VH-VL binders against Large ribosomal subunit protein mL46 (mrpl17). Designs and how they scored, part 10

Target 1, 243 residues: Large ribosomal subunit protein mL46 (mrpl17), of Schizosaccharomyces pombe (o94398)
Amino acid sequence: IQSSKPLSNSTPLKGCSVGTILIRSPILTRQPSEFEKSIYKYNAELWNELSDPLPAEFYFKKGSVGEKDWQERQKTLKGKESPFETIFGKERKEMESNKLLDSATHLQSRVTEADTKNDERSTLRSLDKSLYLLVKKSKSSGWQFPNTPVTSSEKALHLLCQDLLKNILDENSLTWLVARHPLALLKTEQEKTFLLRARLLNGLDVPNLQNVYDWVWCTYDELKNKLSPSSWDSVKNILSDRL

## First folded at step 22 (VH-VL)

Design z65 (from z62 with heavy chain R104K)
Fold by ESMFold2, fold request of step 23:
Formats: structure tokens, sequence, C-alpha cells
Structure z65 (fold): chain C 243 residues (1-243), chain A 123 residues (1-123), chain B 107 residues (1-107)
């Protein structure tokens, strides 16, 4: 649902902000099935072969169409990172971690050090539950979903959310906007904040946030204790959805 | 008897990397945030950043973000400040200071300060 | 950045009399303001935190007041040892910022 059509000025609109409900989805640690292990091993072997490719002359006759296509792809890959390079690089690291765990008979506990110390700033806490990011803008402010003012009509709300997340998360954090439309509206007499949903894709890499005074990763039940009653009432039914 | 003591070079050439060590004693090292604050000669104080008790979380004043690193060596009760690409404007006395807060929550003001170490950056 | 403005920059005082130093923040910092004393060649000494609370070991002649943007350090019954520089510091928002200082001198 579109709440406003015309934004007309680079000056911040009074009372308009966009925010993000950023979710670290449950991370359930289990032993991979034999099928999954086979797929991971196959992918690891494929990546090893790509790391040491044979010369093009080995695969293709010199001057063939296949050689030209191969050389063009190598030039394109050199010096530029594709979205798939980031995904495959992280999958390789995850498979290498699982490979190390498979090398030792470890029953890795679902309880982490972050759970033992109750480190609410860590995404490794409560691995079996969703965690929601709340931030403080200053020592005196209350806990809020991350948000930023809408300064002009020229930038879409979902792009503002992407910029917001890039500004507060580590450079290695990967996020995904679930939809381009708001799922909630936080409204006061003075301010409207449109909330979009996003997910943290690499939740095992604990982010060290920037450009916020403090942050916490809350379970659903903990949100009630942190948020204002009106904010909680606005999101409680929407966030109670279970996968 | 809480004590903090800074140590490191007194003279650094422009573009070189500064490394300062804050050695702490008289309290449980893993219980407090440590800040770095500097003071140019004859001038006021400038806050640089903090490191949490475990050493995992840090926060840097944006002025220094690209060249400042704060780390901990728990085995030696030391906090280390590293700052790259030093410039003559970085000439100052550097202090480490203990935050008055708790292991999880810093307060933002400092009850114990080191004696300071003067670092001169000359061209 | 929040600018902390102190007045006066220099304050000559007579022993036994009161003195006041003002600190103004460029935006609301709630009660999150500290006062420090610094003698030449020494580290700062914490006097007041949270605008009005005396730090441990600080004599009761030091007091602080204020909220929001306007803060005052008051030194009753000035003593010769009180000749020093005095700084305010806000810790509501990053980066933490300090006033430029007030030099208190014995007349």
Amino acid sequence: as target 1 above (243 residues)
Amino acid sequence: QVQLQESGPGLVKPSQTLSLTCTVSGYTFTDYYIHWVRQAPGQGLEWMGWINPSGFYTYYNQKFKDRLTISKDTSKNQVVLTMTNMDPVDTATYYCARDTGSPKYWSGYFDYWGHGTLVTVSS
Amino acid sequence: DIVMTQTPLSLPVTPGEPASISCRASQDVSSYLAWYQQKPGQAPRLLIYDASNRATGIPPRFSGSGYGTDFTLTINNIESEDAAYYFCQQYDSYPYTFGEGTKVEIK
C-alpha cells in the first residue's frame, strides 16, 4: 500500500522516516545428511578445479568460438566481482567449516558462548529463534528499529533501507529485502515511520555495528520489553508469523 | 589501586604507523571498557574510540575510522592503539582511560586515566 | 558533532569566594554531561558526572547543575589548589565532545 505519492523537496520531510525490521533467521545446527554431504563435497571439488584452471588450449582448439568465449569470460571475471562470487565464496567457507567439524566427532552444542554470557549484541545468541535488530541513536533515546529520515522524493523507500543497512552494518554483512513495500507503519502525532522487512543472510558472522550508539538482537518475546507499547502493538501480530 | 600506563614511541615521522600500548592493573581487566583520548598541546581533549572488555566490539570516532584500530591482549592486560598515516596535526598527548560502566554497558565518562604519552609527528 | 561552548574562557577568582562556569551544548544531551579538572602536564580529573553527581573523592564545594543544553559547574569557597583548567564533556551522542576549557586563576 502506497501511503504518499508526492515528495517534493531535498529537505527532510517533517515526520517521515523509513525503517527496517532486520531479521536473523533461526540457524539450526545439525549434522548434514549423507546426500547433503555429497553435494557439499561436489561443490568443494568443483571450486578447487576452478581455482587451478587448465589453460584454454587444453579445453579448446586455438581460434575456435569456444576459446574466444572462454577468454572473454576470463577477462570479465578478472578485476570485477560478480554477485555469485560472493555467494560461492561464502558457501565454500561454510563447507570448509563443516568439513573441519566432520573431521572431529564434535556434538556442537546449540548453546553458544553468546548464550552463556547473554551477549545480546551477538547474532550467535538464540540460534533456534529469530532475532530482530533494535538500535539506539543516542544514550538518551529509546530502542527503535533502524530508521532514517526521508529527505527527498527521488529515492525509493527500499533503496533508502539498503543505504541505511550499509551504513550501520559491517562491510561483510549480506542482507536481503523481503519485499519493496512496507509491512508496518509506526505513527505518532509528529512522525510516520514505514517499516520494511529484511533478512541477514550470513548470521553466523557477528556484525560489529557502526553509526549507532548501541544495538541489541532481540527475540520476539524480548521485543515487547524493549519497544514502546504503541510500537509493539503495531508489529506484534505481523512478526508472530512462524515459518 | 587502579593504574593505567601508556607506552610507545615519543617521535613518529609523517606517514608512519603509531602503536601505543596501555597496560592496566589493580582491577579485573575483563570488566571495563577502555577509551583512547588525545590532547594536542595547549588544546582541548578529543575522544578517539573504545574497546569492550572482551575485545570483540569496538567503536571509533568517524574522524579516525579509516586509520585507527584498537585491540586487546588479555594475556598481558594490554590495550593497543594503532593509527596509520600519521600527520603533524596528530601531535598530541595520548591517554587511555577507564569507562565507569559495566562489562556490558559503557557509561561514556572516565574515572581513571593513564599519565599520558606525548607523541610528536614531525615532517 | 555536538559543539560544547564554555563561558568564560578565563576566570580570575579570589580565594573564599564562589565561581561558576557555564557549558552550553549545541543540541540536547539530556543529563549526560561530565566536568573535569586538569592541571598543566597532568591527566584530567573527573569532578561531576550525569550533570550533578560528584565523583568519588571530590569535595562538596564542587557542584553541578543543568539539563538539556545548559550546564553549570559551581565551585564554592575557592581554594588555591582549584587553579586549573576545567572542561565539560557530553556523552549522549557519538562522537563524545569536550568544551574548549575554562582557565581558573587565583587573583
Scores: ipSAE 0.751, ipTM 0.888, lowest interface PAE 0.7, mean pLDDT 79
Fold by ESMFold2, fold request of step 23:
Structure z65 (fold): chain C 243 residues (1-243), chain A 123 residues (1-123), chain B 107 residues (1-107)
Amino acid sequence: as target 1 above (243 residues)
Amino acid sequence: QVQLQESGPGLVKPSQTLSLTCTVSGYTFTDYYIHWVRQAPGQGLEWMGWINPSGFYTYYNQKFKDRLTISKDTSKNQVVLTMTNMDPVDTATYYCARDTGSPKYWSGYFDYWGHGTLVTVSS
Amino acid sequence: DIVMTQTPLSLPVTPGEPASISCRASQDVSSYLAWYQQKPGQAPRLLIYDASNRATGIPPRFSGSGYGTDFTLTINNIESEDAAYYFCQQYDSYPYTFGEGTKVEIK
């Protein structure tokens, strides 16, 4: 959304690529404290008590004009949301959403089927750790972060990363670029790869990748065993800041 | 003994959907990747895609990505190829083939092939 | 797509003599090349994998060599049963691709 700084030149770039460090963040959530639970319960109880209308006898003498007006107003309001229903409805929706999320989290095993099978291609493995996407371009190639050549000097790096991720992920995957600037630079003798960080927003939906030969979702510790030594050295300290 | 057998219609009309079934026996069905390969009459072989042992992961040749689905029924020891919007150029013998790799890592070459089933696409 | 080019397309052979079939890949495929034999009306049969390794049950007269882009299938001491189509397949990069085949005939 902000102004991007494309690598625009009249001459096409040589030996430049852009890649993405795509992260599935840890999914396991903390347990709410007993204090937080009691606050939510109190708010729910308060909402229920405030929702009960007061009896007309409390404010009006029997048969008074005020009682008749109050009865007529109650009938007209039955089909409409009141300001109180709107306000407390928002609080109850928030309360029920947190309850359902907490229940779903408590029902999830900390060890999944992907963990027991050691399915390194699944985003359901190691739910308590960050997972980083590595790919192979061919059977003979090494593991690397997803990347694509920069063949046009006029397209911004973050747009190339978005295209790259759309090309390799299925249509049900949602990603978010954390920032438009590179997090790291991988350099070889004649090649430069700018790495941008992205997050997989729906990590419980295991992607089936396309347009790559193979892929793995690695923990931080596993990256050392998969990446080339130079690639690992370029990212190990930057990624460790997020552990 | 390891056996793969393709089955399905021999004739399909243009624009219709093809469904072929590969029934396997003689090995642990959940231990191997299965591929589909086709061969047009008088022409070479064309690789279509694979499905992993669990059936959860698939990969398709880009040529077919919008039309091709490969699925698996472990209770019947079957792999199913589905291809939509058939065209006369899709007339071929279709084979299923077993990958030689492991449950986690396919190799990309095939030690056992089905007998093939000819599918003709014509009006 | 990696194009696999076979030469020759037709190979008349004399029993007892050696024969060679070449396969060239349009890109480097490392050692990830297989050879298959196919007789009319039959499914292909795996002969060689990883360029040079003989598949289980394949007679020693079949051998493979090559790396990168240029590969050769050699059949020493041709037998009459070796009359068939032979084709190569690369499996380094998607999509996997096959050569058009070489028809080996007894002359």
Scores: ipSAE 0.750, ipTM 0.890, lowest interface PAE 0.7, mean pLDDT 79
Fold by OpenDDE, fold request of step 23:
Structure z65 (fold): chain C 243 residues (1-243), chain A 123 residues (1-123), chain B 107 residues (1-107)
Amino acid sequence: as target 1 above (243 residues)
Amino acid sequence: QVQLQESGPGLVKPSQTLSLTCTVSGYTFTDYYIHWVRQAPGQGLEWMGWINPSGFYTYYNQKFKDRLTISKDTSKNQVVLTMTNMDPVDTATYYCARDTGSPKYWSGYFDYWGHGTLVTVSS
Amino acid sequence: DIVMTQTPLSLPVTPGEPASISCRASQDVSSYLAWYQQKPGQAPRLLIYDASNRATGIPPRFSGSGYGTDFTLTINNIESEDAAYYFCQQYDSYPYTFGEGTKVEIK
């Protein structure tokens, strides 16, 4: 059993960097398409119609409190326009009761303040999509994935990446590396950057990054516009809108 | 007319906390980044950090990261600098300055400055 | 940190003569350099931004040049009112850093 001496090729990998694709996962489900919305609405209406209760007499004694409660609940349910009534041209009596149901399901706007303000620095934007962190190291530098030079061969790339994340994120930001191995290699004429995938564990607002000039949280589509063509080509097939 | 004015104690004891207020007038307070810069007597200028127009984002010079907090009160058009554990070496004129950039992007250079306030740290 | 080195630190000038101040950055800062004038007891005043652009209200006798690491502030036809300290500032990377300042004195 020849102990293969770890080739401590301590040759400083001149021109190598380690970077991270840091991902904020989608917080919200995909917004249904108009078609999907219509199907859901239709199905909800169908279920409401099909749930025509067996004669109340089957479930409740005539005159019981349960029957009254059920009748009251049925009055609230009967106000939903049956899809069949729309087909057969019966005059939609504007039942005033629809105002009360609209009040209860305040579908919380999927649009956040960050969306309205177009705050690209916020992790609270585009909640239905994955966000990817890009940074600038300086004003003159382009947008790039967070990265650090590999200065010592002694430290594993994943550890360097962890240190990088700790250096740029608030101490309260929990991140995890999805894999210890690089997922992508960015090759420039001058530098090789190994990219590891990481995820933000807490969809929590990460307001202040440190040790970078600027940052943005980009959707998949926005990455194309900010990254160099070479960088984009290297990552476009390994990333998605909902990662 | 754009005006920035620093206010606070002129004297702070060692280990105490400095609090300075920059009051801004003459423009839309929420449109510009505000920076803090200090100058020790007879020395050069030292950049300390900035706060964005909304007050939500800040950036600090690493030298001051553990001691410095910059906050904004939009209702009063004020930016507040708080610095803990003051030392005689922190004796300086402190300036607030307006960045020339947009609400979204700062420029990094300053078109309007306060008059500065001298803070002496002594026993 | 990017070190900004100004030369000279003191510049005596005769009225009507040109003055030139050099600022060197320890690394490339592109065109992201500003110049300030500071008179005694006053706050700095922006003179030049982006290495060569004059700020609003700055006289044409002030000009900036340079790119990368070497920058120059030139004051043509020095006036008595130009007696002040002059500082360069880089804003390419954090922290923003200033030069030591050059004292321009009128002979």
Scores: ipSAE 0.871, ipTM 0.950, lowest interface PAE 0.5, mean pLDDT 86
Fold by OpenDDE, fold request of step 23:
Structure z65 (fold): chain C 243 residues (1-243), chain A 123 residues (1-123), chain B 107 residues (1-107)
Amino acid sequence: as target 1 above (243 residues)
Amino acid sequence: QVQLQESGPGLVKPSQTLSLTCTVSGYTFTDYYIHWVRQAPGQGLEWMGWINPSGFYTYYNQKFKDRLTISKDTSKNQVVLTMTNMDPVDTATYYCARDTGSPKYWSGYFDYWGHGTLVTVSS
Amino acid sequence: DIVMTQTPLSLPVTPGEPASISCRASQDVSSYLAWYQQKPGQAPRLLIYDASNRATGIPPRFSGSGYGTDFTLTINNIESEDAAYYFCQQYDSYPYTFGEGTKVEIK
């Protein structure tokens, strides 16, 4: 009867943390270059020109009975308010006004209110780029990827990350861990942080973060200015402007 | 002159919802964070949460997270505190206070306070 | 939560003498500490911010010092009008927390 040695108290992995690179993916396509814009404009103009109804001369010989008949029919069509317009003219005007409102697909300015106000806490900024979440744990702390200490070796890192995200994000925020394995390791003199990649699925819903002191959604270029040099060096080759 | 004024019911029954309004004047309403702080009779101060200048972001003390909502009506220059399931232990003077920070960044300390409103929770 | 401990809780002082109140944080809060004065029936008034900076309109007799975990409010040449409660507040971490308050009484 071999005395099963009591399972050694899993020494809390002193100095290990798990973090998340939470990404809001680009919502908009890349802004077309001036060259691309010019091509699109040219193509649009070409299509418009090609769509021009052939001159009446193409269909009718000038002075032909067919041309005269067509002209007379056109005159009769211009004057008769279709009984439909008399009965439904208000509704049609309303529909046309509503269609004009709908066809004014106001090219939603690629610039959002968050961009205009430079609201770095918003997921609605820089819609054409990936955003990365950074947080502060305290006012005195630096910007860092959301992270939590590994207190138990029994819980898988991906589950800890899920709990972390649930703890800091609101209930309406949907996240997905891209992989169960760490993407990067941040090493400091005192701490090792394993980073897992996650995506925010509902990027149009601006999350209100809790259990952090502050947060920012950074573009790839902005990360360099906020992260420590060591943290940046560890992630710069793994992340991009559009991920 | 900067002024904050709390208003609301002085008496709330247990399990009922408290609604307090902080009306601000004398400055640009959209430039400062507003905090709520309460003080039980003869006790210290307890921070409850804040709302940002735009009203888009709020932060709550975890103690109150499930019961507390802070909202902003910019048109009226008002911040509203709503707290559900009131208990006699919630009897306190409630203060709204202005953060000294900028529209983008709060400082975490308060330069102007309302006079406070006493809320008594009793049957 | 960061616990702020004030000492003493009651401080009787003679006019003209200095008063000193200590505030200790359970964790390092850097310089992110404020002091408030609260008179009976009034709202708190900001005295000191960032541990040592006097708020606008605060008399020079009020001074703050400290960093990290230990902070001190000093009132030099105490006046009768200084009879009040004094609170420290940390704002390094959420939730913001206050000390218990120190009652300064004039003898």
Scores: ipSAE 0.883, ipTM 0.954, lowest interface PAE 0.5, mean pLDDT 88

